# VH-VL binders against q9gzu0, part 7

Target 1, 229 residues: q9gzu0
Amino acid sequence: MGDPNSRKKQALNRLRAQLRKKKESLADQFDFKMYIAFVFKEKKKKSALFEVSEVIPVMTNNYEENILKGVRDSSYSLESSLELLQKDVVQLHAPRYQSMRRDVIGCTQEMDFILWPRNDIEKIVCLLFSRWKESDEPFRPVQAKFEFHHGDYEKQFLHVLSRKDKTGIVVNNPNQSVFLFIDRQHLQTPKNKATIFKLCSICLYLPQEQLTHWAVGTIEDHLRPYMPE

## First folded at step 23 (VH-VL)

Design e4
Fold by ESMFold2, look of step 23:
Structure e4 (fold): chain C 229 residues (1-229), chain A 124 residues (1-124), chain B 107 residues (1-107)
Amino acid sequence: as target 1 above (229 residues)
Amino acid sequence: EVQLLESGGDLVQPGGSLRLSCAASGFTFSDYHMSWVRQAPGKGLEWVSYISRSGYYIYYADSVKGRFTISRDNSQNTLYLQMNSLRVEDTAVYICARTYWDETGTRGYYFDYWGQGTLVTVSS
Amino acid sequence: DIQMTQSPSSLSASVGDRVTITCRASQSISSYLNWFQQKPGKAPKSLIYAASSLQSKVPTQFSGSGSGTDFTLTISSLQPEDFATYYCQQSYSYPWTFGGGTKVEIK
């Protein structure tokens, strides 16, 4: 009789082959839920927590056209897009979110969050949950870490300020699991003219093999460290 | 000192109903998940049901689905198990257990404190 | 459902002996395995969580090891108060399941 892990790998390979025949991505077979926490440096201050309203999965191996279209629409640089095409990666786009604060209700908005100049954020944490589509099983956490520390993205923003680049900047955390799509804006006030870096979208990069690797815990359990109370 | 005190166990006929209670003290009840575990006389342990701290996530063993209902009242620090359509096979000591979750999310769930149990006997 | 197979079902040992109890899961449960001690007529007591982490106030003769499908509870030097039945339990997937228990008797 066969090894249980070998049977699971064979089943996954059969599914992958079936999806290639139908021109579908493996990621399209899952439901996702994603949450974004902006964790503050002040230890007593609870995070600003958001639920992503729609997680948009794109499989780079099967949807390379979408990346190239994004370059044509000024969403990505060509170099970053070519690097992404070389990986067997699921992209999970999070352009819109809803605040989880009880006093802010019912408003879905485009991602539009000022990341710089400010120094009160320690890190951005993304919490990703999935399940097979059409399953009544509860969502489970994907076994991957999605954190982008302030020092890592500020360094990249400061480098951009020393250059005269156009808007539409993409930065990533060291392990390339979180990509921030940034708009460089100039804000004028009666007192000052200031440069602002706004977060326009977040994309999580998840290796294809991790789509079926879950940890334990509910959404409630994993959100609790970030919940206001 | 954490204490869990079960009550409501009784002798009942097959097809009958019982409601078990577990009174909690010595900790902030609303911060903890809770479970029911049972042990038939002379047998091992069997997990019965789980309820999250908020009451939103609830799970049951297959042997009790559709017949048992777990609930909690965080204002009264009390866990409940409503048992309907009881069978002889449900005869057991029913034990409430505090179900711990580490906030880092890396250690999983475990039962860190247990009550003394209450005996449910189902016989004709 | 994940079946937990515990062995041996019973054993007799002398004070001071090293005792090893094994628990095997029917599929990988990572390290989401717990160990409990139960004395006759008493509620279970938590010993080990997450395969190898000792619960507070548990004596240091107890240790746990393993991951995936194979797990071990070790009592390095058996004490008279360690007469009990020991259970493993997985918390990876619902329904949560226990092993059949291992009765340890002091000879």
Scores: ipSAE 0.533, ipTM 0.810, lowest interface PAE 2.1, mean pLDDT 83
Fold by ESMFold2, last read:
Structure e4 (fold): chain C 229 residues (1-229), chain A 124 residues (1-124), chain B 107 residues (1-107)
Amino acid sequence: as target 1 above (229 residues)
Amino acid sequence: EVQLLESGGDLVQPGGSLRLSCAASGFTFSDYHMSWVRQAPGKGLEWVSYISRSGYYIYYADSVKGRFTISRDNSQNTLYLQMNSLRVEDTAVYICARTYWDETGTRGYYFDYWGQGTLVTVSS
Amino acid sequence: DIQMTQSPSSLSASVGDRVTITCRASQSISSYLNWFQQKPGKAPKSLIYAASSLQSKVPTQFSGSGSGTDFTLTISSLQPEDFATYYCQQSYSYPWTFGGGTKVEIK
């Protein structure tokens, strides 16, 4: 009853109730920063690292439909889907980013990264940081893991190839925290004819209770493994 | 062999100023975060300040904010603490500590090497 | 600020005894807790980081456990060199804070 953790959790629950009454999400009370690293299989090659220009938090009424579609398409397990339906989820959209390479003039661009048939990427890592809006506190990493390994999304791309009726697809990592919005394109090159899967957008799914659970470390600390020389 | 050698401790009057140095050797100084920790005579440990490897992130204990300034010179492998407006309560052994960050990001920060410390006495 | 309450402040024990020292945080710090050993006139020595990870070259009689708000340091069989003062320290949120220390003395 007098436990400081219980009192703070109770205060957060009251804030959530007030925000729902005003049709505002808890996520609207935070600032976000997000970085996306495409980690290469070659160990001496540093990642392709991007800063998201604006992180857009959204509560969507399509949440249950997306989960049900994922179960039907074998993108989610039924057990994980039932757990996710029990939660309020924030979608954190990353529609545009810019390269963090120092020798590239920083231009914000729409997501346009070929994921398949290339075979040099080990995984996609998304780094999410937040703070209370209008606070003078530094950004802290959200206590959640956002990784999507090559084998996991390649398997789903191969499944989609057999269906050939979709030009836009959504795939997710096994723990359902990273969603990739993919465009299927056909290229006619001098060498051959090829189908490609191109990343158009990334969305992070995060239970709202995670917004107030931070890990430790600065943006500098967390970016260092991925930073170009 | 990692070595951290503090210097600059002295007897000063309240309201005075003092600059501490910590000379680092045996490791690549610019790859590591650094901290100051102090220990009043007969008392426990108190964290004072932190500076990131780049110098960009700096944090202070509430008791020293606005009076102390941490800095580093990576070209000279030296950590500094400028102490202004000293109070009797600042009397302590000041110890520099190498602050390790695990690249997986899952284990947090910890002090893996410590200096011997330098004594600061504030007395009227 | 996160307060670290360490218990007991002192204890007396014999060589071979099992000793536990507790550390309680005023709010959850996940597993971001470190343990240090200090002998008089000497620099502190890191024992445990991340609540339970043993620092290299630290003897195996030391172990740490806990998460959230409640943490323990255990010395499974006290050796003569283990009589010292022990501190916990949270690295979860600035300002970083230490416990008040536990002095382990020979009986």
Scores: ipSAE 0.564, ipTM 0.826, lowest interface PAE 2.0, mean pLDDT 82
Fold by OpenDDE, last read:
Structure e4 (fold): chain C 229 residues (1-229), chain A 124 residues (1-124), chain B 107 residues (1-107)
Amino acid sequence: as target 1 above (229 residues)
Amino acid sequence: EVQLLESGGDLVQPGGSLRLSCAASGFTFSDYHMSWVRQAPGKGLEWVSYISRSGYYIYYADSVKGRFTISRDNSQNTLYLQMNSLRVEDTAVYICARTYWDETGTRGYYFDYWGQGTLVTVSS
Amino acid sequence: DIQMTQSPSSLSASVGDRVTITCRASQSISSYLNWFQQKPGKAPKSLIYAASSLQSKVPTQFSGSGSGTDFTLTISSLQPEDFATYYCQQSYSYPWTFGGGTKVEIK
């Protein structure tokens, strides 16, 4: 009898294969929770924490045309896009998120969504939790790192600044696991014209094989480092 | 020094109820998760229940689910286990265990300190 | 539920002997395995956490190894105070489960 781990892996692979034939994603068998933390460079400053209202799993292959369109529109590199399409990767979309800060009302919330030209953010951290659908088990942290450092998305912003025609911008971290959908806005101030990049939504890329790779800990345990004392 | 002192163990009849307490000292109680573990006479260890720091996350073994209730009072540094509908098979030494969480998440949970336990006997 | 199979259930050894206890999980638990020592009439004592991390104040003759499904507790040189029952415990998923225990007796 094969190693229990091997058996489980084989069972999951069979399930994945069956789902693929049905144009379904293994991700459809899971419930997801996601949190977004904006970690500031100032260590004394508490992170801004957001809860995603709904995580929407989408199989990458189902959006091949959209991805290729993005390449045609020079939103994505062809090479990176092809690599993604070749991988059995699920997209986890976070179209809406709410601040977990009880003290942040109104304009402060909007300011938290501006990623540039501010430079006080060190990185964006996304925490992903999942469980099997219809399970009474607690949400478990997905064993994947979703981080986007300021330096990495700023470089991309600066590159796009030279391009006049695109209001919607997508940037990704180096390992292509976090995608930020950005709205570029031009603000007229009394003194100058300024360009800002506002975060609209986030999408995480996760290999389907990683869907059952859980770490331990509660949501509370994993959020604690990002929560105010 | 970290101390966990269980109390409340007694002889009860099947169907009876009992409330156990675990008094914690020597550490900031509210900073730690807590667990109950039991050991039947001459048998091995069995995890019973877990409660998070805040008390928001609670988990039970299937054997006690629906009958036992874990709770904590952080202001009193006390962990509780309300046991209802007790069965003969619930006879055991009930041990309070401080449950440490590795902040990095890489090491997970482990019981770093244990009480001496309190004996619960369910008998007709 | 994750089943923890501990072996052997009992063993006899002499002072100075190398003792090996194994635990097998019914599924992968990564490194989320803990080892405990219990003496008769006493509370359990934590020995090893996260499969291989030695708990504070635990003697160095104790060591843990393994990942996934197979784990080992090793006592490099058995001391008189090491005669006890040892338990493994997984903390990967609920319910947390213990092995059946291994009683280390004096030969």
Scores: ipSAE 0.798, ipTM 0.924, lowest interface PAE 0.7, mean pLDDT 89
Fold by OpenDDE, fold request of step 24:
Structure e4 (fold): chain C 229 residues (1-229), chain A 124 residues (1-124), chain B 107 residues (1-107)
Amino acid sequence: as target 1 above (229 residues)
Amino acid sequence: EVQLLESGGDLVQPGGSLRLSCAASGFTFSDYHMSWVRQAPGKGLEWVSYISRSGYYIYYADSVKGRFTISRDNSQNTLYLQMNSLRVEDTAVYICARTYWDETGTRGYYFDYWGQGTLVTVSS
Amino acid sequence: DIQMTQSPSSLSASVGDRVTITCRASQSISSYLNWFQQKPGKAPKSLIYAASSLQSKVPTQFSGSGSGTDFTLTISSLQPEDFATYYCQQSYSYPWTFGGGTKVEIK
């Protein structure tokens, strides 16, 4: 089993290679920044905030099958899915993310975030910022909401738990704007077998028309609710 | 009560330099963004500069970019505007404004409190 | 830069009159528009933020409306203390820009 870091690197390289073969899209005219906040149910507990190392825009329907699968599984409506598929959608891939915890300054370790079987997470929030390439303008928040409630991905996890077949799974929020790539691991404890779902990567879906729809505020302003202290 | 008190306004020659100060009181200074706005005599309002709470984000109007420097000392509850290479067109009352940001981001920025301003006159 | 065009530049009105001031942005600024009042020799005072939200302690005769490019400040019944210059300001993108102002004078 190759070094997890090696696998991630290979995956990223594959993604990059695929992207190079694709024609320039409108998304290629933008620089992106993304942050991921794990909001906990306990209000006193500060969110876990992560910065995405690199956001990779892809103008493809690469996840069409996953979207349709959701429809087949009655997780999502056909109508909403068709609407999404008919739109020019930009996929924003977040293959790597790092903790922004000040106390962990220097830990470059890409920590896989465990989503299951923990029950303390309320939702995952992704904050997307963009600017025109080669612009001296500040990054602006993209006017889109990227949230994934724990109830929604847990439901999907439970469904997958019943199926023994796949180590890699993809789950998405109801509006199909956030896709989580999950690694399912089986841990053998002395007493029991436990299944763990680890978050490997995130992909955001954004209609191309929204690429130029910005809200206001700095990255700091938008991260503040999720930042420690 | 929120108070913003500007100082440092003076008469200077073109090409001269001046440093303005804005002393803040009545609120936690470090929790708020700050801005400078100026008003030339008999004219309208012009945004000059913005500085975030941390001081990390700074923005300038094109008219002052490269000449003016906004800064803040949160320990002293003071906002500063260093003005270099002053021009006649820089003549104005300079006002510091507390710049509020709503946590939801929906309402954006707005100046909720203003100082009385300090007059800067640039004349030969 | 986003240009803010304010109209009229001046108007004369009487106490009790309904006053309407308009502000147009050169591009869409969503609802990120603020209104300010300034009396002679005084600092500006915040009236409206986010196009329609009334600032605390601002009288209810003031209201703001609009989105995108066109915005309106309305004084439903002009009071003696409302004679002043009013400014709109966009906070959508830098540089932040003000309208040219509207002077409301007593008739």
Scores: ipSAE 0.802, ipTM 0.925, lowest interface PAE 0.7, mean pLDDT 88

Design e4
Fold by OpenDDE, last read:
Structure e4 (fold): chain C 229 residues (1-229), chain A 124 residues (1-124), chain B 107 residues (1-107)
Amino acid sequence: as target 1 above (229 residues)
Amino acid sequence: EVQLLESGGDLVQPGGSLRLSCAASGFTFSDYHMSWVRQAPGKGLEWVSYISRSGYYIYYADSVKGRFTISRDNSQNTLYLQMNSLRVEDTAVYICARTYWDETGTRGYYFDYWGQGTLVTVSS
Amino acid sequence: DIQMTQSPSSLSASVGDRVTITCRASQSISSYLNWFQQKPGKAPKSLIYAASSLQSKVPTQFSGSGSGTDFTLTISSLQPEDFATYYCQQSYSYPWTFGGGTKVEIK
């Protein structure tokens, strides 16, 4: 008899295979919660924490056009994109997010977050939690790290700045696990023209095999480092 | 010094109710998760319930789910376990345990301090 | 639920002996395993957390190892005060579960 881990893996693989036949994703069997933390360089400055309203799982193959769009925008290489498309990866889309800060009047509204020009952000951290649907189990943190450092997305922003023809921009972290959908806006001031990049949505890439790889801890425990004291 | 002192254990009839208390001292109670663990006479340890620092996250063993209620009063540094519909199999020493959380998440949860426990006997 | 199988259920040893206790999980629990010591009539005492991390003030003769499904508590040289019952406990998923315990008795 195979070790318990092997059996579980086999069972999961069988499930995935069955779901594929039904054109369903393993991810559809999970409920997801996602939080986004904007960590500032200044340690005294509290992180800006947001809760994703809804996480939408989509199989990579179903979103091929968007991936290719990213390639066209020179956000990532074609080769890497093709590799991703060949992998059994689920996309976890976060189209909307809300501030968790109750102290800020009006923060209950979906806000676009300005990512550039600004240099006070150290990194974007996405915390992903999941559980089996229709289970009484608590949400568990997915054992994956989703971080996007300022230097990495700024580099991509600067590159795109030279290209005036694109309004929608997609940037990704080096390991291609976090994709930021950016809206480029031109602000006309009486004195100058300024370009800003606003975060519209986030998409996390997760191999399906990792859907059942959980760490421990509650949402509260994992959010605590990012929450205001 | 960290101290956990359980109280409320008594002899009750099946179907009865009992409320246990755990008085905490020697640490900032509100900064720690808490758990109840029980041990039937001559038996091993059984996890009963968990409550987070805020009290928002609560988990129960299946054996007590729907019958027991864990709660805490951070202002009083006290953990509670309301036990309803008690059964003979609930007879045990109930122990309060401080449940430490590793901030990195890599080490998970562990019971770093234990009380001495309070005996609950359910008998007809 | 994750089942924790602890072995042996009991063992006899002498002072100075090396003692090994094993705990097996029904599924992978990574390193989220804790070990406890309990003496008769006393509250449990934490020994090891996260499979191999020694709790503060725990003697160095105690050590933990393992990951995934198989874990081991080792007492390198059994001391008179080490005669007790030992429990493993997984904290990977709810419900948290304990092993059945291992009673270490004096030979």
Scores: ipSAE 0.811, ipTM 0.930, lowest interface PAE 0.6, mean pLDDT 89
Fold by OpenDDE, last read:
Structure e4 (fold): chain C 229 residues (1-229), chain A 124 residues (1-124), chain B 107 residues (1-107)
Amino acid sequence: as target 1 above (229 residues)
Amino acid sequence: EVQLLESGGDLVQPGGSLRLSCAASGFTFSDYHMSWVRQAPGKGLEWVSYISRSGYYIYYADSVKGRFTISRDNSQNTLYLQMNSLRVEDTAVYICARTYWDETGTRGYYFDYWGQGTLVTVSS
Amino acid sequence: DIQMTQSPSSLSASVGDRVTITCRASQSISSYLNWFQQKPGKAPKSLIYAASSLQSKVPTQFSGSGSGTDFTLTISSLQPEDFATYYCQQSYSYPWTFGGGTKVEIK
């Protein structure tokens, strides 16, 4: 008889299989919380921390048409899209995020964060927490790392800059776990034309098998490094 | 130097109540989680309760859940344990422990400093 | 609840001996295991955290190893001050639980 952990894993796999047959997602059985931290290169500068208003889980298979549309629009490659579609992955969409800094007047509003042109950001960190629905238990950190380094998304921005026709762009980190939906805007100043990239939304990709893999600690514990003193 | 000093231990009857205190010094109290651990006479250690830095996250052992209340006053550098409906099996030395959290999350929680404890005796 | 089984319950050793204490968890706790030393009438003292990390000011004769379900505390060369009771404790999930303890006595 397999170890208790193996049994649990098997049971979970069976559940997943059953849910798949019903076109239901295991993710639908969870509540999610997400935070976004913009970590600055300057260590003395505190991270900008945002709370996602709502996390929307979507199965990749259910989003196939949109993914393919994205491919058609040259937002991302067909190869990467096919790979994602073949994986039992849940998409966790963060359409809106709000600053957690209550001390700054106006920061409580949903803000589009400008990612470019700026070079003061080291990386974007997304912290994902979950719990079983109808559970009175606190949210637990999902054991996954969601990071997108400045160098990685900047390269993609620069590549897109050369293409005139795309207002909405999607960039992803190398491991394809973090997707940034970007709005390209042209600002006309009396003196210069400037292009800016604004972060509109984020989507995290998580294998369904990892939905029940929680790390130790509380939300507070995990947010602390990104919180203002 | 980090110091934790428990007080409030006494002899009480079953069904009685008692409030324990742990005075902390030598460190920024508000920066650390705190826990209560107890040890019955001649027995091993038993975790009782945990409270986060902010006091927002609280956990209890099943044996004390619904009867004990952990709290903290960061302005006073003091940890508390309100014990109600005491039972004979609650007889123990109650020790407060500073609970460290590894910021990376990979090392988890551990008790890095302990008080000397205060004896609670529940007897008819 | 995660049960922590510590073995042996007691052992006799001499100064200079290598001492090994084991702790087994009823389920995987990754590396979230801590070791403590307690002398009679005294509060526990932290020895090892995260299975293998030595606490500050703890002598180097102490070491911890293991991951998952099986863990070991090793005293490479037992010193006179090391005669005490040792406890393992998991911090993986609530409730946090301790092993039953191992009393190291002088032979």
Scores: ipSAE 0.776, ipTM 0.912, lowest interface PAE 0.7, mean pLDDT 89
Fold by ESMFold2, last read:
Structure e4 (fold): chain C 229 residues (1-229), chain A 124 residues (1-124), chain B 107 residues (1-107)
Amino acid sequence: as target 1 above (229 residues)
Amino acid sequence: EVQLLESGGDLVQPGGSLRLSCAASGFTFSDYHMSWVRQAPGKGLEWVSYISRSGYYIYYADSVKGRFTISRDNSQNTLYLQMNSLRVEDTAVYICARTYWDETGTRGYYFDYWGQGTLVTVSS
Amino acid sequence: DIQMTQSPSSLSASVGDRVTITCRASQSISSYLNWFQQKPGKAPKSLIYAASSLQSKVPTQFSGSGSGTDFTLTISSLQPEDFATYYCQQSYSYPWTFGGGTKVEIK
């Protein structure tokens, strides 16, 4: 008796209710894998691909502040931001990664990727996979898009440059699924003093109902377009 | 021209073993995932197993899990199915199928080419 | 397992007829549904992938539609070479599963 999809939805809702009673996140019930690709504009050049060493899921009240700041600072639609705020959102933090190049030692490091000034990057792509914690089942891709195009974050960096009073910066893509934590640094050379914007951390914002909405394909299938050669 | 040629089908007693082969030609075998699909006489199609192009990802139907082993040799362009502990309900034509994955990741998997199949009969 | 219910199990039609075959999944499979044609003694032939995309060199009388749980294969004007058995198959979740087939026969 009963619709299998309806029973799964009811079980998920009961779990969410129990987690709220215990002040725990639904995301704490999942394992995650995340990969970050910096996609170059040159079509023949393979992406700079990184594996995140640990995906840290949190439920903090500051995600509302970051979403609303994105509306104010980036001229993003308030309506689309309000729709996101009406959902239970998990923050998936990725402060450390390791290169997937075969000729680089796979040591975990803090993010330190220079995003500006440069002309060669088209976009940042994050690939997120999940499974129930303690499951032997393979990781599956989460059904969500995590892309941040160069033009979108460059606009926000140029705005920040006009306000020389900021050192740490948080910017987001238009659909507010990818948040970049940026450090403003000063690079001094014998010839020049220059300001650079360096990526320190990435955070993915994901409505919690999407944690059980998987797409198809293996990690290998999804990474292949970005793999270094 | 893509060609898939199965071999190794035979008459076997319950509990017996067989090894099926699928010889591939007309394409770069190592670029494609592969699957086995079976069809009992007079019945419909049933997916049996999948192996990724690298051989790293392998999946089985519940009815064959633990008894069948899919493998591939990319240097010989050959797909294999080792079938152990055969049962009467395993009687079928076994067909290898090329399993396509579009690099955009948006269209999923589908079987774009099929072999003729090889008959496996499990009977006392 | 995702059950694929295909209807009808058989039908009889004349050349030029419009034929509609339906396939229902027991849970949402998004658009990860494929259609195949099989003639007796022959290997299956792929017709449609991703619910509505035609395979290369498949004749234009074939079309697919649907998403979620309900899918349709349509043959707009049946040709003599289209008398065969047709199968739907989901590739959303393992184990991948097929519908029971629809045999299209000459009336």
Scores: ipSAE 0.531, ipTM 0.810, lowest interface PAE 2.2, mean pLDDT 83
Fold by OpenDDE, look of step 23:
Structure e4 (fold): chain C 229 residues (1-229), chain A 124 residues (1-124), chain B 107 residues (1-107)
Amino acid sequence: as target 1 above (229 residues)
Amino acid sequence: EVQLLESGGDLVQPGGSLRLSCAASGFTFSDYHMSWVRQAPGKGLEWVSYISRSGYYIYYADSVKGRFTISRDNSQNTLYLQMNSLRVEDTAVYICARTYWDETGTRGYYFDYWGQGTLVTVSS
Amino acid sequence: DIQMTQSPSSLSASVGDRVTITCRASQSISSYLNWFQQKPGKAPKSLIYAASSLQSKVPTQFSGSGSGTDFTLTISSLQPEDFATYYCQQSYSYPWTFGGGTKVEIK
C-alpha cells in the first residue's frame, strides 16, 4: 500500500484530470479569499490594503495565448514561458476589490486604484487564502508569491502610451503570476490632457498542484505587515 | 514578568455552563494571540481554542465547537472561555497559553508562556 | 486531523544518561513542531520551537531535530530537574494536536 501522502496526491491528480475534461478547475473545489496590498516606497507609509469581494476560478484556455503574446512583446523570456506552458494553471480572477479600512466604519468602498502616473508605489502584493469547500477548516495561505513591482508595470504602461488603439490593457509581472487589467483614461486638466492608468481587476495565475500547498498562519498574520497600525 | 492567571474553574453538572477567565500581565496583551489548552486528569494535553490578537480570527477543536466560545478583552488584558453544554469528558485543567506568531512564518505558532490552569469538573 | 504519535510513552533513565524521544506526524508538518516539558502539578513549559529552535532559557542539554513527519527530542545528559513528561505538538494545521507524551522517570 503506497504512502498515504502518495495516495492523496494520486487522488488529487485524478480529480484534476476529471475536472480538466469537464473544463472545470480544481479550484472550484475551494473557497478563496484574496487581498491586495499596494506597498509604498516610503517605509513609514502603511500599505493600502484591499479585500477582493469575490475570487472567481477559471480554467485557463487562453493562458497559452497570453504567454505567447507576452513573449512576442518581449515582456518576458521564452524559457520562462515554456516552463509555465507545461503547467496546469488556474486563473483566479478578482473583478472587484474594496478598501480595508477597519479603523473607520463605512469606509468599505469599491474604488478604482490609480497606478499611473505615480511613483510612490513600490509594488503590488496579492495574498491568496483558500480552504476546501464545505470544510470547517480555516482559510490557509496559499504558498505562492504574487508580487508586481512598480518598475515592471510602469515599463509596460510607457510602452502602451504610444499606442492609441486600446483603452483597456493587460500587463503582467515577469513570472506571469499576476495580471493587471488596466483602464486607460484621458483626463482633461485646465492646462493639458493627462493619461492615467486605473486598475480595474486582477487575475492570479496559479498551478493547480499548488492549490493544496499551504503555508502556516492566519489571514491576520499574513496581512499584518500591510495593515494600518 | 509575563503572567497568566486562570480563574473560574468549578464543579458543574452535565449540561451546565461555566465561564473561565485568564488575566494577563507583564506584556502587551493586544500584541499576542491566545489559546486555551486543557488536560484531563492523568491525561495528555489537548488544544481547545485559538483567538487572534484582534479577536477577529477564532478556531476551535471539534470536541468543543458549538459549545465553547473564546473571546478577549484587550482593554482589560483578559482572555475568556465561555463553556456551555458541558460534558463529563470536558473535565480538565484548562490552561491559558500565550500564542506567538513568528513574523517570518518560519517558526509558525508556538505557546511561549503558560498559566497554571484552572480545574473544571463536570460530574453528575 | 494530524495525529501525533510519540514514543516511548515512558522510559526510565539515570542522571547523565542520553535520552531520545521521538514524535511522528501522520502527515508532513514541515518543521512546525514544538516540544514542551511538564512536571507533575505544574504548567507546561516550552522547550523547543519549530523542531530545532531553542528558547533562550532552555538548558543546553536539550536539542530538537527533524522535519516532515519524524522528529526527535534529545537530552544529551539527563539532569535531576529533567525528570518530567514531554509533549510534542504540531502547529502546521488546525486543529493543533499534541503527542501522547513521554514520561521520563528515574531509574
Scores: ipSAE 0.324, ipTM 0.717, lowest interface PAE 1.7, mean pLDDT 85

